# Ledger of designs, part 42: miniprotein binders against q9h3h3

Target 1, 235 residues: q9h3h3
Amino acid sequence: EDGFTAEHLAAEAMAADMDPWLVFDARTTPATELDAWLAKYPPSQVTRYGDPGSPNSEPVGWIAVYGQGYSPNSGDVQGLQAAWEALQTSGRPITPGTLRQLAITHHVLSGKWLMHLAPGFKLDHAWAGIARAVVEGQLQVAKVSPRAKEGGRQVICVYTDDFTDRLGVLEADSAIRAAGIKCLLTYKPDVYTYLGIYRANRWHLCPTLYESRFQLGGSARGSRVLDRANNVELT
Below, E stands for the ipSAE of ESMFold2; O stands for the ipSAE of OpenDDE; V2 stands for 0.75 times the mean of E and O plus 0.25 times the DockQ between their complexes.

## First folded at step 5 (miniprotein)

Design N49
Fold by ESMFold2-Fast, scan of step 5:
Structure N49 (fold): chain B 235 residues (1-235), chain A 100 residues (1-100)
Amino acid sequence: as target 1 above (235 residues)
Amino acid sequence: SLKDELRELLEEIVELAEEALEAIKEGNLDLAKELIRRAIEIAERIIEELDDEEIKKRAELALYLLKFALRAIEAGDPKKAELILRWVIRLVRLLIEELK
């Protein structure tokens, strides 16, 4: 049924990861070059598979900005995938707790705040704000999808290094809001992405751990964060 | 019928991808590349002939992944090619089931 959609989304994610990325790397590039780079590669105009009328003639998987202190750590993804197959064979219940333990055991701890925006000025403006926050050190790393052939919404991903560190996840939310972002945010651990678990999966797992909604005047943070798993307000 | 011909071509892609996986496991990377190139040729032929946008989209993704598997072997990462080929097999099998 919905298995095909999950498999298709996982395969698209894999293809995007393997295609070339357009990267602004603050570890090796002066911050003064960021504005020109953002003007050259607005995500609403960069096409997924290349187009003579776009900034890219060749495929682009992701447009990314690496912070000065960024240190990539995906953990042991292959070990995670092998353990996932073993878990399915074991007959043990597949629950959020068992996936969390699997992620911890294999050091696959990264996660991301996601925002989905239609191609256009608001997307490009939001990305520019996030990119500046990364280069200025308020966020560690972020990426945005290029424009798909079908013209659907694009996604901005803002990463944290440990989804089990609630304070770090909330700190990233605060930095996103401080960058001027007002849309709905959802937080997803990368373990779900690597295992191909999306919404409406057959195990009824909710891959979204947190939601953040912008609120004017009511919150000192500028947002309300909900723990989706426990249905508890955190801010 | 056109549907029967399409299923046969998709099944051939699965068989080629499975043989390529076996070739990689046995360290025969030249054979693996040849089998992947044959699968790419079949996928390209299917895409050129299809007018069903949904099936075409799925076939295009499988073609894209086959090209990545080939590049991964050429770049000296056969383990990555194995992972990609498993995804090709899963996607194409789902497409075959949808056509029954």
Scores: ipSAE 0.075, ipTM 0.561, lowest interface PAE 5.1, mean pLDDT 85

Design N5
Fold by ESMFold2-Fast, scan of step 5:
Structure N5 (fold): chain B 235 residues (1-235), chain A 100 residues (1-100)
Amino acid sequence: as target 1 above (235 residues)
Amino acid sequence: SLKDELRELLEEIVELAEEALEAIKEGNLDLAKELIRRAIEIAERIIEELDDEEIKKYAELALYLLKFALRAIEAGDPKKAELILRWVIKLVRLLIEELK
């Protein structure tokens, strides 16, 4: 059962990546156009498969904002997939450390902070804050899911280029908090996504490496960040 | 029975997708596209016969992915098509198990 759910989630993610994206690209578009673009494409109203009553009549996989300095690097995903297949047949333990080594070997290093919000004003407001942080240069790239046919929560993904770079991961968290975000954030390396490893997986791996909780008070920068694999506080 | 007929058609989709993977590995992209188009036609027919809403949505996702595999080859990215077809095979095999 859990295997079927994991395959479904992986297939949905792949379909979304292949469908057209609505992109504000700060590398080619003036920052002054962002507010109009955000008003035209609020994520609570953009539909996954298109609807004449929504801003889109055609399918949209993701709504994304690229920062001025954004340079995409997916690494060797094909080599990663082949190595993963070999690992599964080898009898070698499938652990977070083994997956980290595969990711490093194949340069599949990107990761993302995730936040899940219900469709509505709070989602659209949070996305606008993140999008502005990207265009202003505090974050590199972000995307948000369109509204699903059945409803449910939507996800905002804020990317960093290297999940092994703790400083970079923490800097992204700080920028998200500075944008006014107070909800729970979880950090997932893209290697887990490419390999189809979600919460319900046959290897009982936790795909979340870091967790950020908003904290009022203390000398901290407004959040408590935990390394979930090692159970170590980073802030 | 209808379930036996649907299972047979789903098995044919798996076979076509596996043959398309081999065609891609051999560099025969025209054959790969033809095999994927045949799988798409079968998937469209199967979706019309499915009565379970939950199973139907996974069949629709498999169809969607088959169309993306075709588009990936047309866009000059056959390695992307290989990845997509592997997901199609896994998903359709799970559908076959659910119908037993």
Scores: ipSAE 0.014, ipTM 0.436, lowest interface PAE 7.3, mean pLDDT 83

Design N50
Fold by ESMFold2-Fast, scan of step 5:
Structure N50 (fold): chain B 235 residues (1-235), chain A 100 residues (1-100)
Amino acid sequence: as target 1 above (235 residues)
Amino acid sequence: SLKDELRELLEEIVELAEEALEAIKEGNLDLAKELIRRAIEIAERIIEELDDEEIKKRAELALYLLKFALRAIEAGDPKKAELILRWVILLVRLLIEELK
């Protein structure tokens, strides 16, 4: 993979964050309205740039569900970006540990479990399960990408508020599995997203911190989680 | 050739975006918006000339980001516009390279 692909992915992510979102906000909307909202906006049918033949005629960046207790805190992203520029100029080594310290210093602590699925029934079913878990209070916040014009997999992101809180990250994984999700999950701290750490990044860093694989036997939680940065299996 | 003309127009977009970035740094948001609007007009015209589906998508993404930079300034977030314009400059430079 080349650097051009990484830059393109970062630009697409920025565009999606800035476009309008379709949001079910459980802080202000009764849970009884969720099923109708999910039926109106299945992610396999919502188009990224709008289409009169789809549920949306205008661009949609993300389809999101906010839990009743959701309180957004992005930290000091501007301070993080300034420190990142200084770090690159300094010649200091860029490692997972260095990025972790920048994130802590600037309180950019949120992160997310990612699952990638092809457009279709399985994606819509998985999203509905996640959305219900969020509204029921088992997860805090989630979003799913709309359908790209010419296909490709869509991504469901399930957020946690602190990527350094290992127990919280593992609890979110358990809740995702309890919602019926069996596909591969990877965990990415938002600091990596803000700094453009994707596949084929110039610093050759693994773009995710954890991987979760579904397991039917020998585990009460239903999954096996690996810490990719330290090559250690989590319990 | 058409390809050479397209390359020159893309280079003009880069120059306008760089000037808009400097205008933002100087606090001249009205100038920044005008420069971004000029870049948008050029980008809209050149997209009509593209034959390559993948290159056209990249040009359309750059146009989309230019419109977002403008909206960010209008929404009172010029620092977000700075970040967006740097991505526009990078994407358009890569598109120019693809056209060589």
Scores: ipSAE 0.013, ipTM 0.418, lowest interface PAE 7.4, mean pLDDT 82

Design N51
Fold by ESMFold2-Fast, scan of step 5:
Structure N51 (fold): chain B 235 residues (1-235), chain A 100 residues (1-100)
Amino acid sequence: as target 1 above (235 residues)
Amino acid sequence: SLKDELRELLEEIVELAEEALEAIKEGNLDLAKELIRRAIEIAERIIEELDDEEIKKRAELALYLLKFALRAIEAGDPKKAELILRWVIYLVRLLIEELK
C-alpha cells in the first residue's frame, strides 16, 4: 500500500503546484505587511478548493513566502525527466549516487525541510515563525499546504538552494529551530519529488536524505540531525 | 477477458499520453489537448466500469493527472504538462505490470 500512497502523494503535489498560490513576496511587499497577511491567511483556515467561510473562495494550491533575496531556479526538470526515463531503460543501477549525478547534470539542486502538522493553532504558529524567518532573511523561501477537505495533516516546506551543500542544509535546520519549531523534520531533495521517490519506491531508496529531531539541552544546534541514507549522526 | 480488455484500454492511455508529449515537443498544443481529452475519456470509462477498488483508485489518480496536464497547457505552461504526462505514463505502466 505504501507504493500506492506514494503515487497519491506525488499526484497531490503536482495538483497543488498547478492551482493558484497565495504568496507574500518580500521582494515587492514591505515586511511590515507580513503580520496582517498571516492573520488573513492562516493555513489551518485556507481551504484547498475554496469555500464560503474560509479566507478563499477559489482553489489554493500553496501558501508561500518568498524572501527578499529569493531567486527561483528549478533547473532543467524536463531534461531530468527525460534522462530518468533513459536511465531506467539502460538497466543501470538506480542508487542515491546516480540520482545525485542526474540532479547535478540537470541543475535540479533545490531541496526542502518538511514538517507535517495537524490543522490548528500549532500549525498556524509554526508557519508564522517560519514566514517571519524568511522575511527577515534567515531562510530563503517556504510554503505550506492549505487545509484538505478530509482534514489530514498539512505540510510546511522550507527550501534550500542546493541539497549537495550539507552546511547550507544544516544552517536551514538551525534557522528553523531558532524560529521555535520543535517537531520532527525530514529533508528531501526536489529531484526525488520530481522523480516520484516516496515511501516504498520500487528502487528501495530512502525517500529523504536527513532527519532532524529537536533536542532540549545538550546540543549546541538545538537538534540532532541524522544522515538517513548512511545511518550516521551529523550532530 | 475483462482483464485483457482493461490492459488494452490502459495501453491506449499510455499511447495517447506519449503522442501528447510528442505534440507538445513539436509546439502543437491544440493536438496535445485533444489527445489528453481522449485519454481522459478512456480513463473515465474505465473508472465507471471497474469493480476493483484499488485499480479504480489508481485509474482515478491517472485521470486527475491527465486533467492537470490539460490545465497546465491551458495556463500557458506546456513544460509542466510534459512533466505531468511523463508521470501519467509511469503510473499507468505500473498498473499494467500489476495486471500481468
Scores: ipSAE 0.012, ipTM 0.334, lowest interface PAE 8.6, mean pLDDT 82

Design N52
Fold by ESMFold2-Fast, scan of step 5:
Structure N52 (fold): chain B 235 residues (1-235), chain A 100 residues (1-100)
Amino acid sequence: as target 1 above (235 residues)
Amino acid sequence: SLKDELRELLEEIVELAEEALEAIKEGNLDLAKELIRRAIEIAERIIEELDDEEIKKRAELALYLLKFALRAIEAGDPKKAELILRWVIKIVRLLIEELK
């Protein structure tokens, strides 16, 4: 009843990546058009597989906003996957350190802050805030999942270029908080996504590196950030 | 009885997907497409008979991926179809386990 195995989650993610995306690209579209685009495609109403009663008649995998300076760099994902297969057959321990080393070797460095919200006004409002921060240059790129057939929480992903750049990760957290976001945030490196490291992974690894909790007053950043791998508070 | 018949049909989907993978490796894309189309027909029939919403969602995901594999071959990307079919096999095998 509680949902899917890691294999099912990976397959759903793959299908979403392969379906068409609804994109506001600030590199080619004037910022003045953003509010109309957000009104046309609120994530609580955009359906995953299309519906005549929704903004989309065709499947949508993701709703995304690209910043003016966005330059995609996925690294060598094929080399990463080959090295991962070799590691698994070698019998060597699979640890956060080993995965970090594979990511660095193959230049697969991007990562993302995740927030999960129920479909509705609060999701649409949070997404609008994040989208505006991207178009204004405080964040680089973000995406949000469309509404699933039976409901369930949707996810907003806010990307950074390099998960090993702790300062950059913390700056993104600050920008998210400045946009008015108060919910729990977790940070996941894309290498974990490419290799299928989800909550129920067979290596029993924590699927996130950082956790951010909103804090009202007393904090210069507006949040407390925990490094989950080292069990150290960064803010 | 009905659950036993559903398991046999799911196992047939796995066999068709495995044969489609072999057809792609041999460069026989026409055979691969035909095998995938047969798997799609069986998956659509199975979904109509499922009452469990969670199992039905997994079966619908497998059907969606089968259609995606067919589209990938038609778009000239049989290597992508191989990856998709491997995921179909994994999902359907897990669905068979759920029905035990």
Scores: ipSAE 0.027, ipTM 0.483, lowest interface PAE 5.5, mean pLDDT 84

Design N53
Fold by ESMFold2-Fast, scan of step 5:
Structure N53 (fold): chain B 235 residues (1-235), chain A 100 residues (1-100)
Amino acid sequence: as target 1 above (235 residues)
Amino acid sequence: SLKDELRELLEEIVELAEEALEAIKEGNLDLAKELIRRAIEIAERIIEELDDEEIKKRAELALYLLKFALRAIEAGDPKKAELILRWVIKAVRLLIEELK
């Protein structure tokens, strides 16, 4: 029955993806309009299901910023799902290596740095910093969850195009730190999201590949990055 | 008993969701939408008539997913609806087992 928590998280993620998004698209919108857009849609005030007293009266799944060079490529998600169902039925071991190979085979390579923050000024300030980094070309794309009905933490997702490209993942971490972010970050490949790999998964897989912790006055990168699978420091 | 009646209604939701999946595979999106709407009606009735808070929350999740499966078809993404319906079937089957 513990599998229900993973199903619940997958369902909420899918619902958010399907509801309307509030998007600042730097490919078609001048960078000079970003500050006004951020002031209009602070994530601590945008409500998940709409509220006449909030910036939105209708449901919002995500608040997103697309960089000027952003070109979405989700790969063959349908083929990935079919192969995953076949793998589960086959009785073969399900491991991080098996999932990585499935992702490579089906070109589902994107991933994201995640940060979880309580609703309020710190969340809005962190999101503004990330959004500016995206519009300035230091990051490719990012999104933040709206405020849930019951409250709770919100999540900022900062995407990279290839989770197997360690240098690209580390460059994104550096850009996040340069934007003033000091909280814990974890990196999750989208293949895990599509396959429903969350904390309470039945295969007991770690749901993230990397962890980043802020270093006060420290390294050139401003953080220590750990490879979670191999327990090896990368920075 | 109320538990037996609840299990029967939940089993009906699973059957409707499975038929909706087959309708999507056959390209019959109008039938799929009708079957999903019937499942939604059953889920809404269960939620209105239940007084168990934990079971009610789980039924609300199933209702939420069913409504999003319908929206996915309406938005021209029947493959997404197929994935959502598989999750509905799994979630409702888990609830049925817990009630046995």
Scores: ipSAE 0.013, ipTM 0.362, lowest interface PAE 7.7, mean pLDDT 82

Design N54
Fold by ESMFold2-Fast, scan of step 5:
Structure N54 (fold): chain B 235 residues (1-235), chain A 100 residues (1-100)
Amino acid sequence: as target 1 above (235 residues)
Amino acid sequence: SLKDELRELLEEIVELAEEALEAIKEGNLDLAKELIRRAIEIAERIIEELDDEEIKKRAELALYLLKFALRAIEAGDPKKAELILRWVIKFVRLLIEELK
């Protein structure tokens, strides 16, 4: 992790997207098959580059679950990239507001709640909970990274279809908490991922829009959500 | 020196990737695949002979992306191969700079 540039992180992300994915697609596969699939492919044991001793002998970029109602729409990513290059040459300030406008113009609206967990039982249990919530219809789609290196954390991504729909983003957070997830969550719009906005980005932008912390309040929402850009608590 | 030889091989990978982009642009996918295969062979040789673990990991990522570019052309998606090759060129150039 230490010493990696934003370019290296972007290259790794592209490689993961290009490698084969292990997918449970509830649109074409009965929900009754999910438990067997989860047992066959626990994310703590699936290796990024393949290993005869693991569930996979070949590389796996992501392990994903698609909900029955999932309707993917990536928007106009090519138009977004062209507009991004034009924005950089225009001399206009690069801000969350200008990126939001580019995303809306090109219909690149999806985003995701991120959670980072160490390989092991806790990761596999969290993923199983999220996967069941997706198949049961409480969430739309999710994916988890395979095990790339010993000791490194893996990431679970839980997607929403429109990052500008604050209610939808908050409803996804509630569903994640209802699934038993108690770790820190951060929300990142996919436009930031496509444009290479990571924590060490050259524009010094905060790479996430929201942060969710579990609150041990029992009967409450189960979390406190903060708008990171405006430093305003939403729940 | 070993470092100078490594730098020369990495520069050859960049040149092959740039030529592959031109071949794709001209519609010569057979030439593009051949150029990518040559870049893959150089990357594999570097990885086999390199003892520096950090540089080796970055070289392995470059090799991985080159193989994706080749598969993209074979799958009938040369536009995806162009995108991947541009990333390979950028990434390998950064590695060359780090070698001094």
Scores: ipSAE 0.015, ipTM 0.443, lowest interface PAE 6.8, mean pLDDT 83

Design N55
Fold by ESMFold2-Fast, scan of step 5:
Structure N55 (fold): chain B 235 residues (1-235), chain A 100 residues (1-100)
Amino acid sequence: as target 1 above (235 residues)
Amino acid sequence: SLKDELRELLEEIVELAEEALEAIKEGNLDLAKELIRRAIEIAERIIEELDDEEIKKRAELALYLLKFALRAIEAGDPKKAELILRWVIKMVRLLIEELK
């Protein structure tokens, strides 16, 4: 069952990428228009496949905000996919190290902090905070899933450009916390997403590199970040 | 047997998906779309005729992926369609093994 569940999740991810996105692009749109755009497209109300009574009549794959300095670089995804097929056919061990090497070789370095929230005011408020941080330049780019037809939690993804740059990953966590986010965060490299490595995968790999938990320390706002691979606290 | 007939239909889907992959590699996207549409027809027929809810659910997942492969080509992303078709082939081969 788990293998088919993982493949279904991958298929859903592909469909979301192919369907239209609602984008606030700070490179071409004045920052003063953000609040109106957020009010028009609250993620708890935008439906995945369109619905009477929602802001959208047509399918929406993602709701995204691009920062003023955003410059997309997905790397050589085609070369990554070809190398992945060769690796699987070779019978060589598939480990976090081999995936990291494939990602570096093909320049597929982006990753993301993930937060999962139920549809409602708390989701919309969290997304508004993240979107404002992106437009103000504290974060580079973010997206949030629309509401599924049958409900369930929605996901906010906050991207960094290099998952191998620990300091950059931690800086993004700090910016998320400064935006008022207090829920659990997990960090996943995009290479795992491109290769279909989710929680239930046949290689038994943990898709999460880092975990961030909100913690108050002596009246200051902060977080504790755990390196999941080495089981070591970084903060 | 009915299981043997079902295996033959699943094997046809694999064959069509493999031919579609070759069509994409050769740059013949019109042929690839036609082969995927034929695979979709077979998958829909299987789902309509199945009484086994578990196998039906898994066949529905294969249909889901075949439709996304077709949309990927239509959206100008044949490389994504290649990835999806390879996943369909692997999934359907697993179904065939379970039916032996």
Scores: ipSAE 0.014, ipTM 0.310, lowest interface PAE 7.9, mean pLDDT 82

Design N56 (at its last look DockQ between E and O 0.62; V2 from the best seeds 0.00; counts 0 for: pae E 3.4 > 1.5)
Fold by ESMFold2, look of step 6:
Structure N56 (fold): chain B 235 residues (1-235), chain A 100 residues (1-100)
Amino acid sequence: as target 1 above (235 residues)
Amino acid sequence: SLKDELRELLEEIVELAEEALEAIKEGNLDLAKELIRRAIEIAERIIEELDDEEIKKRAELALYLLKFALRAIEAGDPKKAELILRWVIKLVRILIEELK
């Protein structure tokens, strides 16, 4: 049933994570080199598996930019996964509160804003704006998927350190909008990703914690952000 | 039938992957590599003969993961190969169930 789609997505994510990444690391690379790097590796042209004639001849799992303040810390992911397996075999109910507590207990607090765009100028321009925001310090780390063989939509992920820190999540949304992004954004805590939980999962969990819609009106420029669990507007 | 033949080949991939997992746990890495190579050969034949693009896409993902598992053993990381093989088995079993 719909559970089969979740397993396929998890396997695709595993393959991409294990392949090489193209990384601009602001901690070791001057900001003045960013524009040349962006021109060399536009996400609409970097291919997932590499071909003669593309910018990459080898597979690329992700294209990423690390900000100067980026400090990688995924937390206790293995302990999280073990606790998740034990919980499933217990037969007790699985709720969004369950996932939140597992994430807190195991210090797996990061999350990400997601945007999906078709290959082309709009994707490349959006990525360039995000990459500049990361290098300039408004955002800490972002990645974008390479172009798939079929030319389907690609995803930009913009990370935050702590999904329980609502101020920090909303500040990242604002920085994304300031970079000129107008499309729909969804926010997913990394706990769902590490456990392989996607939209059509068997527990009916909603991995999307927040939804951000671009809003033109009034002094609250940038976005209208909704709490998807309670259908309550935050901004 | 054609579906029955495809299902049998996919089941053989699962059996080979399961045997490779046991070989790794027992420290018999030469056997594990041989079993994975046989699974790769079967996956390549399925992909070459397959008409359905969605099934082909899933078979190609399984093939990619099998090749990664082989490389992980060759690189001296058999624990990584175990993880990959468990996912290959899950993916292929789902495909087998969809073909019933």
Scores: ipSAE 0.269, ipTM 0.684, lowest interface PAE 3.4, mean pLDDT 86
Fold by OpenDDE base, look of step 6:
Structure N56 (fold): chain B 235 residues (1-235), chain A 100 residues (1-100)
Amino acid sequence: as target 1 above (235 residues)
Amino acid sequence: SLKDELRELLEEIVELAEEALEAIKEGNLDLAKELIRRAIEIAERIIEELDDEEIKKRAELALYLLKFALRAIEAGDPKKAELILRWVIKLVRILIEELK
């Protein structure tokens, strides 16, 4: 993996964001319709480009569920990008602290827990659990990637409003675990996504701030959360 | 060589995208759309000539984004078009380097 891979992944993510989304909006749709919607659009069957025989005939970038309290606030993404370009041109060192400050300055504070799952029942079941948690108000918003032509893992993203709010990040982890999710979770700020900072980026930045591992028989949270920047367990 | 020709065409896409960015900044959205349309046409031609599936996939992504940039302008969101065009430029520059 090289810098090219990071740029390519960023571009694919942008394309997915620009394509139509399949959305269940709990603000406008009764919660009683969620099960029918989940059955209609199982993530393992929804295809990225609307392949023949899929539930979707048109391209789908994401499948998403919006909770009652969801309010889209992306901050000043354009200002962020301009500042990022200027920073790169300056030749100044780029650190996680630099990115944090950029995010704060431009109010781009959202982040997400990520889980990667193979297409199939486990993915669809995990998504259903997350979607219910969102509709029930335990989580604010989540999305899942559609099935790619080449296959591979699909990603579920569960958002938090502020990646700098450690408590909020941990609460979301707890809600995900309560929804029955036992896989590895990683937390990534959206600022990293907007700036094209993926794995193997040219700045050698870790794109994830936190890691959550499920713990059998453990504490009420059912997970151990590691701060990757400081290599400290938070739970 | 074919590779040289393809690189030249990719460089033209970069130039067109940069000019489109400037046109957007100047508020000349009609010019921006025209420049993007030209870039789309060139990208389509390049894709037809690419034998490497991975490079072709990347070029297709660039084409897809160019089409999105055009749609963004048409939808009245020129700022979104700017963002997309910046990514197109990055992607196409990488393709140029891969074809050396």
Scores: ipSAE 0.370, ipTM 0.755, lowest interface PAE 1.3, mean pLDDT 89
Fold by ESMFold2-Fast, scan of step 5:
Structure N56 (fold): chain B 235 residues (1-235), chain A 100 residues (1-100)
Amino acid sequence: as target 1 above (235 residues)
Amino acid sequence: SLKDELRELLEEIVELAEEALEAIKEGNLDLAKELIRRAIEIAERIIEELDDEEIKKRAELALYLLKFALRAIEAGDPKKAELILRWVIKLVRILIEELK
C-alpha cells in the first residue's frame, strides 16, 4: 500500500479546489442560458492548467453547476482536521465508525456520487444531462474535472447534503439514472476526501459507502445500489 | 552524487517552509513571503534540471502549492497559507524518503 499516492491525490484535490472554477449558478443565472454555457465549456475541452487552444487560457480547478436551492455547508473542516490528528496520535483504532462519528461531530456531512468517464462525447453528454437535472431541481449541485495534461478519465461529482441520510443518497442515484446515466457510480463521503482516504489508504478502509450499477429492462428505478460496508443490496 | 544533491535541495525547501510557518505564527508575513519565494526558486531549479518524469510531477505539485501559499498570504489569508505549507512539508518529506 502506497501512502505517497494518497497524499499526492489529496494535495491535487486541494489545488483544484483553490484554483478558479467555471460555474453556472442557477441561483442568479436564468436556466435559458445553460445550453450556451455547456456549449462554451465542454469538460472534454477545458484544460486543467489552461491552453490558448482550449476554452480557457488560465487554470481551472473544477467546472460546476449550482442549483437554485444550493447553500454551501462544508461544516467545521478545521475542527475535523484537528480531531483527525488527535485520533491518529491517540493510538485508537481508525474505523468507518470512528470516521463517521468525527464527521457528525464536526458537521462534515456532505457526500457525492462519482462517475469516471474518458474525455469525449460521452463525458460531455453525461455532464450536460447532470447539469440540466441540477438546474431543473432534481439534483442540488455537481462538478466535473477539467481535462488533465496527461489525459485519462475525468470525474463527475454529484453532491448530496448528508451521507448519513440513506434515502437522500438513493434519491440522488435515481435522479442521475433519470438523466440518462448508465455507467458505474460510487458514493464517497466528503469526510474521506478531506482526510485523504483514497483506494490505497494505510487504514485499509473501503473508500466508498455505496455502489450503483445500471439495470437494463423493465425495472422501476433503473439501478441496483449496494451498501459496500455491509455488502447488502438496497434496491 | 546527483541524488544526494537533490535530497539536500529538497531538505532546504522543507526547512524554508518550516521557517515560513514560524514567521506566520509570529505575525511576520513579509518574512514568510520571502522564505516562500526562496523555496519556490529552489523548487523551480530542481524541476528544470530533473529528467525523471514521475519525480518531476511530484515536485511540480509541491511547487504549485508553494505558489498558492504565497498568494494566500498576499490575499490576506495567512491561516490558509499555514495549511498549504503543512501539505508542502508533508509531500516534500515523502519525496525525500522515496529518493533514499
Scores: ipSAE 0.344, ipTM 0.745, lowest interface PAE 2.9, mean pLDDT 85
ESMFold2 (binder alone), look of step 6: mean pLDDT 86; pTM 0.872

